VH-VL binders against Vitellogenin-1 (vit-1). Designs and how they scored, part 6

Target 1, 170 residues: Vitellogenin-1 (vit-1), of Caenorhabditis elegans (p55155r1310to1479)
Amino acid sequence: SVCKVQKNQIRTFDDVLYNTPLTTCYSLIAKDCSEEPTFAVLSKKTEKNSEEMIIKVIRGEQEIVAQLQNEEIRVKVDGKKILSEDYSAHQIERLGESDIVIELPEGEVRFDGYTIKTQLPSYSRKNQLCGLCGNNDDESTNEFYTSDNTETKDIEEFHRSYLLKNEECE

## First folded at step 1 (VH-VL)

Design i06 (framework fv_imvotamab_arm2)
Fold by ESMFold2-Fast, scan of step 1:
Structure i06 (fold): chain C 170 residues (1-170), chain A 122 residues (1-122), chain B 112 residues (1-112)
Amino acid sequence: as target 1 above (170 residues)
Amino acid sequence: EVQLVQSGAEVKKPGESLKISCKGSGYTFTSYWIGWVRQMPGKGLEWMGIIDPSDSYTRYSPSFQGQVTISADKSITTAYLQWSSLKASDTAMYYCARHERYSSSWYPFDYWGQGTLVTVSS
Amino acid sequence: DIVMTQTPLSSPVTLGQPASISCRSSQSLVHSDGNTYLSWLQQRPGQPPRLLIYKISNRFSGVPDRFSGSGAGTDFTLKISRVEAEDVGVYYCMQATQLPLTFGGGTKVEIK
């Protein structure tokens, strides 16, 4: 199953397509919402009118942040910039100047500065995934579940529930 | 005008070391990856590996990992392919080629060097 | 690794007649960005390879319009509408969707 975020659109793990522009605040794209979370994928826009994104992947206790700088992806691990020769030591593969793959415990995230593609195993994962990519339960629907596990048809309410708003962002 | 100019033909004996070069001009050298491709006499093309000259990050084909070293010196816009100990089976034409952005590039290997013929015989 | 298979191995063609070369990949070449990084290279006798076509169907600068590429997923075709003497050489498909980069085995185009 695959979730894709690109050009203010999200295609969920269950193949539901909807429009929601990201903001300059991090939004939770996909997360292991089990009792012992193993990963989270977050993203935000570099600026209000841009389609360019910054991605943050939390994997265990490790934080990985990646974004474009001069048309090349630059990566930070736990707040420190790393050179591409160190990527493999952190289970990150560089596919080109602006393409990386970050390994997850059970899948991967591909990122090129404009597109996020999160791929998870084909087995059903019911009520353990949350975020804008949905719950990967193999049931296509226009019903969304907020961070409080409340059903909604309002995409703005759905997105707002996964928005990590603070004083520094909009 | 974009150019990749490779070093001249080499005739070597087994066990000898060798370093061949690929000099880029007419573009921003650090904005493109340089790949190396082997063509054995009468055979097809084999990708050996690539280097990002901006930070010397390398990726090798599994069959060439540990067999060769790819390096670059961005101050003279030159990439290198090196053997510590040549074998007769290394006899081939070696090409360098630039790549705008590996895998997702609009132009994968858009410009090629003229090739360096390496002959290894006793 | 993605395996690229080309047919035919050899294509003798009369001048002015069309030629067609097929390339099949062992898995889909669609990249995570939605593009398909399938290219065609031409190698004339004694010359280095030259990029002809990138992303399935786009002609590289200076490539004559008699060359066209098509296909999707795992099946791709290079066509030369009217073969000229200068088109003699070996043609390779290659994928740049994922590492390692892989090439087809080549198709030799020759005039009969």
Scores: ipSAE 0.000, ipTM 0.467, lowest interface PAE 17.9, mean pLDDT 84

Design i07 (framework fv_imvotamab_arm2)
Fold by ESMFold2-Fast, scan of step 1:
Structure i07 (fold): chain C 170 residues (1-170), chain A 121 residues (1-121), chain B 112 residues (1-112)
Amino acid sequence: as target 1 above (170 residues)
Amino acid sequence: EVQLVQSGAEVKKPGESLKISCKGSGYSFTGYWIGWVRQMPGKGLEWMGIIYPGDSDTRYSPSFQGQVTISADKSITTAYLQWSSLKASDTAMYYCTRLGKYQLRNYFDYWGQGTLVTVSS
Amino acid sequence: DIVMTQTPLSSPVTLGQPASISCRSSQSLVHSDGNTYLSWLQQRPGQPPRLLIYKISNRFSGVPDRFSGSGAGTDFTLKISRVEAEDVGVYYCMQSTQFPLTFGGGTKVEIK
């Protein structure tokens, strides 16, 4: 199953499409919400009026941050900028000047600065997913599950439950 | 098993510098914030600041901004709390503690054993 | 800064009897993400603090079910249903909704 984040819209793993603009605060896009999380994907806008995003992928011991700089994708691993020749050592693949794939334990994240595509196995039921991409349970409903696993029909409440707000962001 | 191991007790004179440590093990050190908490003798807990070891993003309590420096060396999974010039009022127990992996505003789940710092003439 | 006020300052209890500790915040602890980041910590004599409860009512790993948390907004309660000898210590509430992170003044639980 694939979740796509683009142009203030999210298409969940269960193929539900909804509108929710990201902010300059990180939002949790997708995460392994089991008792021993193996990955998390977070994203925020570079600035209020932009569709350009910054992605943060947490995978095992590593924190990977990627964003566009002068129309070219730049990657940091654990706070240090890495060159494209080092991408393979970090299970990152370059597909073009501004297009990369970051491997997850089970799946991958593709990012080009404007679109995030997270692909995970459809029936990995040992991986309980949470975040704005939904829970990947093959149920298409008009109700969403917040960060504490309660149902809501309010998209703003749903998004707010996965938003990492602080004084520096909106 | 998650463990935070702090450096041993220190006895110092006013004006001396000091750097104490907190070594993490049993988890992804770069994936969790490390906080520092002060407890003066017979008093309650005071939050001093936090650091994210993955990129050294550091946040201080306003009451400790400029009084201490928090840093981390991820190559040896160790966080530090440092004073350039100690005062008698710095006499306290100092704890390091781990904050949640994916949420800055979460909870402190594991704590170090504490480092007692005594500053007297 | 959010001010956290705990009552009582000390709670002498008889073994096997319940104890209740209150915590009030000077403003709402509901974060903009919809969560309430209120935790309870236990500090036994000579020991470091230990997490008991997070996000109001969730018991941390290894914490006995005699401990329970409740509340909303600005008013929170920690209850110990049957106090045991090992429960002696100081209990702190903590908010992590807003920087700076702040603690209550502590409540000392003693056996009488």
Scores: ipSAE 0.005, ipTM 0.490, lowest interface PAE 11.3, mean pLDDT 84

Design i08 (framework fv_imvotamab_arm2)
Fold by ESMFold2-Fast, scan of step 1:
Structure i08 (fold): chain C 170 residues (1-170), chain A 119 residues (1-119), chain B 112 residues (1-112)
Amino acid sequence: as target 1 above (170 residues)
Amino acid sequence: EVQLVQSGAEVKKPGESLKISCKGSGYIFTNYWIGWVRQMPGKGLEWMGIIYPGDSDTRYSPSFQGQVTISADKSITTAYLQWSSLKASDTAMYYCARPYSGSYRFDYWGQGTLVTVSS
Amino acid sequence: DIVMTQTPLSSPVTLGQPASISCRSSQSLVHSDGKTYLSWLQQRPGQPPRLLIYKISNRFSGVPDRFSGSGAGTDFTLKISRVEAEDVGVYYCMQAKQFPLTFGGGTKVEIK
């Protein structure tokens, strides 16, 4: 199953399409919410009225941040900038000047500076995911589950539950 | 990997204020709720409330609303439980726990903070 | 609030024998998503609670298979097939269908 984030629009793993204005604060897009989490994908806008995104992938103990700089993807691993020649050592593949794939334990994240595609195998355990991409449970499409497992039909409440606000963001 | 570490035992007198802490590590602190649970001596578990550190959204059990304050400081990945004026009936073990958002199960617990209010 | 009622209050059991704990909720714990948000916690003497079972019957990581959960709707059971010395403690059921979260009163498992 695939979750796609672009242009303030999210298509969840359960194929629910909805609009939500992403912000300059990180939002939790998708996460392994099992007993032993293996990954988390977060994203924020580079600036309020931009469609350009910054992605943060947490994979085990490793933090990967990627964004466009001068029409080229720039990648940091654990706060340190890395060159494209080092990407494969970190299970990152460059598909073009501004297109990368970050490997997850099961699945991958594709990012081009504007679109985030998180793809998990069809055999991935259902109901182990949380975040704005949904819980991948093949259940009712009109129900969203917040970070505290509360059912809501309010997209604002749903988004707010996965939003990491701080002093530096809106 | 995931750990919740609570502050040490407290011995207080009625009327005194108190603030105890729960420090999270090994996960994204701002993406999980933290709940507080009271256990009076020889008694069962009571749900007090929860906080979402990412935006400080706080929800209380009706019996604890106005009796305690729950807060969090995301810069040091720490949640707090506070009393403005302690009562002898506040003598209890206090646990923090991380409820799993997808099932709201309490999968990780702190070691507990014993609060004794006497004399 | 959903009221959770556990029976028995205490369960003395001989080592190697089975133990069974019941939990009843004042209303159905079936969520609109079709899942039932009932968990079982174990508290050993002097220790914090530990998650054993979630969503009725799923064992948490590291929990031995002698522990099993069953039930539906409002009536739930935790079974220990062969009680070991380390199983001494208080067991709690908990509902997470709605706020506020509520616990059962606890069942003490003791060796006789």
Scores: ipSAE 0.000, ipTM 0.460, lowest interface PAE 16.8, mean pLDDT 83

Design i09 (framework fv_imvotamab_arm2)
Fold by ESMFold2-Fast, scan of step 1:
Structure i09 (fold): chain C 170 residues (1-170), chain A 123 residues (1-123), chain B 112 residues (1-112)
Amino acid sequence: as target 1 above (170 residues)
Amino acid sequence: EVQLVQSGAEVKKPGESLKISCKGSGYSFTSHWIGWVRQMPGKGLEWMGIIYPGDSDTRYSPSFQGQVTISADKSITTAYLQWSSLKASDTAMYYCARHVRDYGDYEGYFDYWGQGTLVTVSS
Amino acid sequence: DIVMTQTPLSSPVTLGQPASISCRSSQSLVHSDGNTYLSWLQQRPGQPPRLLIYKISNRFSGVPDRFSGSGAGTDFTLKISRVEAEDVGVYYCMQATQYPLTFGGGTKVEIK
């Protein structure tokens, strides 16, 4: 299954397409919402009117942050900047100057600064996923489930439930 | 269960406009791309383009870009293929097909096909 | 564009005998995700195309076991183990690994 975030638009694991602009606050894109979470993918815009994104991947206790800097992907692991020759040591592959793949315990995330593709294998935990990418339950529905498992038809309410606010974002 | 039902045969003159339809049922219409395929009399299959009805994202084959318009109305689960001005060379059978997507947008395969709409363009 | 070449152009076959259709692509059909997006379609006279095989070797729902697909990279084969009268038609391979999507020219299966 694959979820794609690009140009203020999300295509969920269940192939539902909807429009929701990200903000400069992190939004939860996809997460293992089981009792023992194995990963989370978050993203935010670099600036309010930009399509350029910053991605944060939490993998176990490790935090990976990636974004474009001078048209090149820059990566931090646990707050420390790393050079491209160190990517392999952190299960990150560089496909091009601005294109990387971050390995998940069960799947991968591809990022180029403008597009996020999260792919999970056939053994992924269906109905244990939460976030803007949906729950990957093989049921294509126009109903959305907020972070507290409440059903809604309001995309703005859906997005707000997965938005991480702080005083420096809007 | 899954069905794609296309509009009936059309006989038109060169220069006339035409819009044919493909109605989906038995599945989530907004969650699958719909492709259009042309088959000229006695010839093989040619991919024309695809549309994602959820947001009307449309991709055309370079050979058909600007020659036809693909659209969809998700409220009635129907996709359309339209010509502003028909030519005799548009005489063909036109099929719609449901696309099953994998990793990307068009990487996948066509599983269910409509019965076809025969378009004849002559005097 | 990836060019799909099918051989033979026509295959006259005796009932009960096997038939084999080849499809060759001008470039590898292995996508960066590891999948190979090669499908086989059957078109019986006067009917729409019908999916037989997807991703090289997976039979679509309702397709008889006598149909099988194989291959890798640029060379693919569709086999019918014992041709029946209802198998008369034109068979097409299709690739969806690279835009634009392209079809083979077709192979006509006829009974001798």
Scores: ipSAE 0.000, ipTM 0.480, lowest interface PAE 16.4, mean pLDDT 85

Design i10 (framework fv_imvotamab_arm2)
Fold by ESMFold2-Fast, scan of step 1:
Structure i10 (fold): chain C 170 residues (1-170), chain A 124 residues (1-124), chain B 112 residues (1-112)
Amino acid sequence: as target 1 above (170 residues)
Amino acid sequence: EVQLVQSGAEVKKPGESLKISCKGSGYSFTSYWIGWVRQMPGKGLEWMGIIYPGDSNTRYSPSFQGQVTISADKSITTAYLQWSSLKASDTAMYYCARLSYYYGSGRSPWFDPWGQGTLVTVSS
Amino acid sequence: DIVMTQTPLSSPVTLGQPASISCRSSQSLVHSDGNTYLSWLQQRPGQPPRLLIYEISNRFSGVPDRFSGSGAGTDFTLKISRVEAEDVGVYYCMQATQFPLTFGGGTKVEIK
C-alpha cells in the first residue's frame, strides 16, 4: 500500500483522496502508533503558498531531514548534512538528481521535494498506523480518525489533530 | 545515553548581557522541543518558553516574552537562553529539559531528560 | 493561564509512613484529544527535577511502584505508599494540556 502527498492533496494507504493544505508547521503524515513505535514521517511547506516541502523521517532515535537546495535534494542526519556517497550508510538511496528513497523498518519513503510517497506492505501494522495517511486497514471508512482515535468527517479537525503547532504557523 | 548538558555557573552585574547553553546528545536533537525553566532561590519552577530546533520555532510564557531570547544551533545540537541586559531579579537556577511532546502525535507531553542546571547570580 | 495549586506546602513524614500530595487546576485538564496531561515531578535537594508520573497515573521508567497517581478533571493526587529516606525533596504537579505549561507551587516532603 502507498500513501501520496502532493499539491495540497493526500491519497491514503486505503486509496481515499482528500484535500488538505499543509502549513509551515510539521504535520504527522504517517507513524507507527503501536506500543513500540519504529518510525514517523512528518512534512511541512517551505513557505506559505508553496508546493515545495520539507520531509522529516524518524527511525528509532535517528532523524532524517530532506529538502531541495538549488534544485538538488540535500539530506541531514541528526542535524548534520551528508554527501550522497554517505547515503547508503544511512539506508538512503539516490534515484536521480532530485529523488531519494529512505528505507523504513518495513517499507520506504520516496521524496523529490514536491511529492512524498510512503509505501508499506499491506499486511504490515494494520490498525496500528496513524497520521494523515490513514491506518492502512484495507477499509476506507477509517481514514479520518484523529490523533485521539475519535472518528470525524471534518477534514480540518482531522488535520489539526496531527499538526505540530507553533506561534508562526502559516 | 540521552543527555542535556548545560554551561557553567555565571556571576554578572546588572546591565550585562549573558548567553547560557544546553547541549543535547544521544537522541535526534531536531525531533524534540527544548524547554527552559527558571527556579529562583527557595522558590518553585517557572516555565519560560520552548524551542523546536528543527525549524527554530519558539514560544514564550507571557511573563518572559521580551525578557529573554531562546535560540538553537542544530549543527552543534545546542539550545541557548539569552539576556540583553540582566537584572538582579534574574538571579536563579536555569534548567533546560527535553519535551517529549507535540500536539496530534498521540504522545504524552512531559519533560525528560533535564539538564543539570546553570546558576546565574546577578548582583551589585 | 491555568493555575495549579498544591497542598500541603510541607509534609513531614515518619519513615515507612504514607504521604499524599494534592493538586488542583483552575480549569479542566482534559485536552480536546480526550487525554489529561497531568504530570508529577520530584526534585531532590541540589538536583534537577525528574519525571515520576505522566498522564495522571502512568509511572515513568525506573520509578518505584510505591509512587502512584490518581485523579480526574481538576483534582489530582500523588501518593507515596511507604516513604523512604531517598524520597526527601520537593514534588511538583505540572499541566501540559494548554500553553503556557504551568507548575504547582511544590510540596516539600521531609523525614521527621
Scores: ipSAE 0.000, ipTM 0.468, lowest interface PAE 17.0, mean pLDDT 83

Design i11 (framework fv_imvotamab_arm2)
Fold by ESMFold2-Fast, scan of step 1:
Order: structure tokens, then sequence, then C-alpha cells
Structure i11 (fold): chain C 170 residues (1-170), chain A 120 residues (1-120), chain B 112 residues (1-112)
């Protein structure tokens, strides 16, 4: 199942479409919220009125950050810039001029600077998932669980619960 | 708070061109869709089309495709509805409205309306 | 296009009494995601439309709890439990399940 983030809209793993603008602070898009998390996907806008995003993927103990710089994709692994010839060593693949795929333990994240597609198999740990992409449990009505695991119908409360306020947000 | 402020009433003759505006404030304008709705005198509501100001992605109701042009300028947080050649049948109240963040696919906040009168 | 049909065309009601408006769609409004994108709008005389209810039964911000929505598939109802003077106006159902978005013909609520 696929979760898509673009144009300040999110289509969840269970195919719920809703509008929620990202900020210049990271929001948790999707995460393995089990007792032994295997991944997390976070994103933020490059600037307040931009459609351009920065993606952060945590895969085990590894941190991958990707963004457009001068109209080309740039990737850092654990704070160190890597060149495209090193992508495969880090389970990262370049599909197009600015399109990359980051492998997850069970699935992948595709990113081009403006669109984030997180794809997980139907057999994944979907009832352990949290974040703005929902819980991937084949039921649209229970997608809105906050970060403290309370159900809400308020999209703004839902988003705020997954917003990392480590800096001033715009 | 979210506000959509529309341009003032217009009185035109058939064949004339017209461009009316809808200015957004109190939210990230480039990040939300803006729709246009027509209400003819004494009649109900008709959805005309919608635009995403961030990239000008525009979608029209089939009955309005080719009849009007919807555009937006995100630098001044303004959306537009334009006719190249007005007809008497274009006489109506025109509303702009935002697609809401709380409700996927639903128009949530509305402008005050622009009355367009076309007569000879 | 999905056709939305409202009944009645007008609903004269005594102040403090309930009012009920029906909306029927020509096709099911259940979307692939399991959600039903049916909304109710209120238009007071001389005012722009205002969102009251979305996804069948959810009240929009600031809407009094005397307004409630119900229904499924193709048949939907808006109820006002105790009509107040400020509730006079035209009520529209609308669907956002399929392109293009379409509206019901409207129901005029009046105090008798």
Amino acid sequence: as target 1 above (170 residues)
Amino acid sequence: EVQLVQSGAEVKKPGESLKISCKGSGYSFASYWIGWVRQMPGKGLEWMGIIYPGDSDTRYSPSFQGQVTISADKSITTAYLQWSSLKASDTAMYYCARQGIAVAGTIDYWGQGTLVTVSS
Amino acid sequence: DIVMTQTPLSSPVTLGQPASISCRSSQSLVYRDGNTYLSWLQQRPGQPPRLLIYKISNRFSGVPDRFSGSGAGTDFTLKISRVEAEDVGVYYCMQATRFPLTFGGGTKVEIK
C-alpha cells in the first residue's frame, strides 16, 4: 500500500485523502511504532510558502537526509554527503535525474524534492504504524491516531501531535 | 483567521471581457485549492472549477471547460476567474471558496461573492 | 455527473420545532477509501454559503449541535432539532466523491 505526500495533501496507506500543510519543522510521516522501531520517515518544507520538501529517513541507527540543492538531489548519510556512485552501498537507488529510492526493511521511499511516496507491503506490521500516513490497517476510519495514541477527528490536532518543535516553525 | 475577499460588483455588456479576483489571507495561500462557484439569480449553486495556486494546476467542471479561465498569482495571494466574451446568461453571483484541511474534497471557507450583471 | 436531489423544496417550520431535509444521489457517494464525501451547506438571505456538516455527520467548526447529519450510500438527511430564527435560509447538500462536485437544488427553511 502507498502513502503519498505532495501539494500539502496526504493520501494515507488506507487511501484517505486530506489536506495538511507541512511546516519548516519536521513532521513524522510514517514510522514503525513497535517496541523495536525499524524505520521512520520525516519531512519538512524548505521554506514557509514552498512546495519543496526535505526528507529524513531513519533506518535502524542510520540517518538519511535528501533534498534538492541547485535543482539536483543531494544525499547525506549520518551527516556525511555521499556521491551517486555510493548510493547502492547505502541501499539508495537513483531512478531519474532527481528521483531516488531509499530502501526500507519492508518497502521503500521514493522522493524527488516535491513528492514523497512511501510504499509498504500489505503484509507489513501495519497495525504498528503511526504518523501522518496512518496505521495501514485497511480501515480508513481509524487513520487519525495522535502520537500519544488517542483517536481524533481534528486534522490540525493530528498533525500537531507529529510535529517536532525543535526549532521555530513557519 | 481564514478570509477570502472578492472584488466588487461588475456591470458589463455582452461581448465584453472581465476578470474578477479572490484574495486569500490568514493561511498559506499557495498550499490550498481555490474553487469557483456560480449562483444564478434565484437559483442554486454550480461548481465551476478549482486551482492549486502553488503550481496553477487547474480543473474545470465539464459544463464550464472553455467558457472561463481560472488562474492564480501566489505572490499576491490572489485567484482569478476570467471571461473573454460575456453573455447575458453569465449574470450571476460568483463565489470563491477554499478546499478545507479538515475535510478532504470539501469547500470550507467562502468569499463574500462578486455580483456580475451582463445586459445590453 | 452525479445528480443530487433534495426534498422538500421548502420547509415552513414553527420556531422551536424540528426540521428535516432529505438528499438523494443518483450514484453511491462511497469513495474507494470507504469515506462518503457528502456535505451540507447553509445560505442565509444575502449571505454566502457556510459549511455545516461534512462526511455525512461531522459538524464543522462553530456549528451548533442542534444540526446533525445522517445517512449512507445514496440517502442522506440533515436535521435541525429545534429551529431558531437565525436558521432561516436555503440548505444545500453537495458531493465531493466524484468529479465534478455537484450540489442539490436547495431546501428553503422558513418560520411559519
Scores: ipSAE 0.000, ipTM 0.460, lowest interface PAE 17.7, mean pLDDT 83

Design i12 (framework fv_imvotamab_arm2)
Fold by ESMFold2-Fast, scan of step 1:
Structure i12 (fold): chain C 170 residues (1-170), chain A 120 residues (1-120), chain B 112 residues (1-112)
Amino acid sequence: as target 1 above (170 residues)
Amino acid sequence: EVQLVQSGAEVKKPGESLKISCKGSGYDFTSYWIGWVRQMPGKGLEWMGIIYPGDSDTRYSPSFQGQVTISADKSITTAYLQWSSLKASDTAMYYCARHTTYNWKSFDYWGQGTLVTVSS
Amino acid sequence: DIVMTQTPLSSPVTLGQPASISCRSSQSLEHSDGNTYLSWLQQRPGQPPRLLIYKISNRFSGVPDRFSGSGAGTDFTLKISRVEAEDVGVYYCMQATQFPLTFGGGTKVEIK
């Protein structure tokens, strides 16, 4: 199943499209919410009125951050910038000129600075995913589950529950 | 209040083209799929296809791929079902219905139907 | 394509008595995500279909509690605990587990 984030919109793993602009604070896009999480995908805007994003992927104990700088993808692993020659050693593949694929234990994240695509096998993570991408089995087409597993019909409340707000972001 | 309002009944001859409509109101039209379902006289329901108006992502039943075209105009919150050349076997009631996720919950709100009669 | 088979084809019932409709699929409707995307629709004479139940047993808004759904895998049942005059119509099961979406042949509920 594929979740897509772009142009202030999220299309969830279950094909629900909704409008929610990301902020300059990280939002939890998708996460393994089991007792032993294997990954998390977070994203934020580079600035309030931009469609350009920064992605953060936590894979086990590794932190991968990627963003565009002058039309080129730049990648950091555990805070250290890596060169494209080193991508394969970190299970990252460069696809095209500014497009990368980050391997997950059961799937992948594709990112180009403006679009995030998270793909997970449909057989692997039922009832273990949380975040703005869902892949939950909502009982209502108009309801979303917040980070506290409470149903809501308010998109702002849904997004706010997955927002990692701090002093330096808005 | 969610409503889907379909265009009126049509009487056509074989070989003629036709485009019928389904206008949504009372909700965010670009955030829900619109599906089309055929019901031949005295028969059951057949799923034809579905469209997401927000990005025009369209998916067809294999039985209807190439026989009809589904489209949408989000500026007037309207979905369309179109035939380039009608056949007598296209005589049926055609329903549009709203769906949030195409492979999850069934269609929750339905239009009143458009009766299409194709005869010589 | 998944084939959906409904029985009986018609069900004459006395007002106030229960009615039961069965739906059988040619293969399991359990999706790899653990959900079963089986729904029931009601079509009253001269009216469009109406969503009654989704995901086996969840009632749609405004649907009376005399309607209940149950089942798993390939066998599903819709029950009306006490049939009212307004319940006359054709009932369809539908699967959305696998593309293309497919419907059962329908069961006509009528008053004897």
Scores: ipSAE 0.000, ipTM 0.459, lowest interface PAE 18.4, mean pLDDT 83

Design i13 (framework fv_imvotamab_arm2)
Fold by ESMFold2-Fast, scan of step 1:
Structure i13 (fold): chain C 170 residues (1-170), chain A 123 residues (1-123), chain B 112 residues (1-112)
Amino acid sequence: as target 1 above (170 residues)
Amino acid sequence: EVQLVQSGAEVKKPGESLKISCKGSGYSFTRYWIGWVRQMPGKGLEWMGIIYPDDSDTRYSPSFQGQVTISADKSITTAYLQWSSLKASDTAMYYCARSKIFGVDYSTWFDPWGQGTLVTVSS
Amino acid sequence: DIVMTQTPLSSPVTLGQPASISCRSSQSLVHSDGNTYLSWLQQRPGQPPRLLIYKISNRFSGVPDRFSGSGAGTDFTLKISRVEAEDVGVYYCMQTTQFPLTFGGGTKVEIK
């Protein structure tokens, strides 16, 4: 199953579409919320009225940040900018000048600066995922679960629970 | 210097209303949560609730929901804790603390803490 | 609510000897961002609490290196490698992984 974040909309792993603009603060998009978490995917907008995004992937002890700069994807690993020649050493594939794939323990994240596609196998991650992409339980009538595992029908409350309020958000 | 300064000690009778304050300085007040913690005499720390001053997003501990009101006035960088009707069981030291709560790339901590406001409720 | 349980209730130690405090949570403290938000606070007699450790093992600014934190999941430990007179006080663990935020019951460190 696939979760897509694009144009202030999110299509969850369970194929639910809803509108929620990201802010200039990171929001948690998808994470392995099991007892032994293996990854987390976060994103924020570059500017308030932009559809352009910055993505952060945490994979074990490693932090990968990618964003579009001068029409090209730029990648940092653990705070250090890397060249495309080094991408494969970090399980990152370049599909084009502005298009990359970041491998996850099970699945992948595709990013081009404007769209995030997170693809995970539903059979091994059911009811272990959290974040704005939902819980990947193959139930499209599911209610949203906030970061403290409370059910809600309010999309703004849902998004707010996964928004990191450590900086000024626009 | 980042600092939280709380209002002075209060002595009240049961049934009276009270509003105590916590004033922040030396940082961007709207970018951090302000939490309130109760410590009854000789007891441990109890989390009451928190507020994000920029949008007044407020979260309460279930034990304190409906018992107190937390608010903030960002124009004067001040957070408040208020009771509509005090009880003898509200006698305690009340602390405010600045916090960053859960974040990637950011440390989550509670610092600084205010000096505390002692509230005594007796007949 | 996540319940935080501390042991021991009190820890009398001889000056210069180590002290160890345990904290157990009723469920995993791993947050959706991959971090574990477990903090340790010190409260000296008559003073407000002071942050010692955040995210399990990170010492806050100005905290002496004799304080260390460790643990994962639901079991956490604060260790003072050599207790000094100014370390007398009550120590609390605290989780900030989810609302409501919760504290352990406290452990009193005393000199004997």
Scores: ipSAE 0.000, ipTM 0.460, lowest interface PAE 17.2, mean pLDDT 83

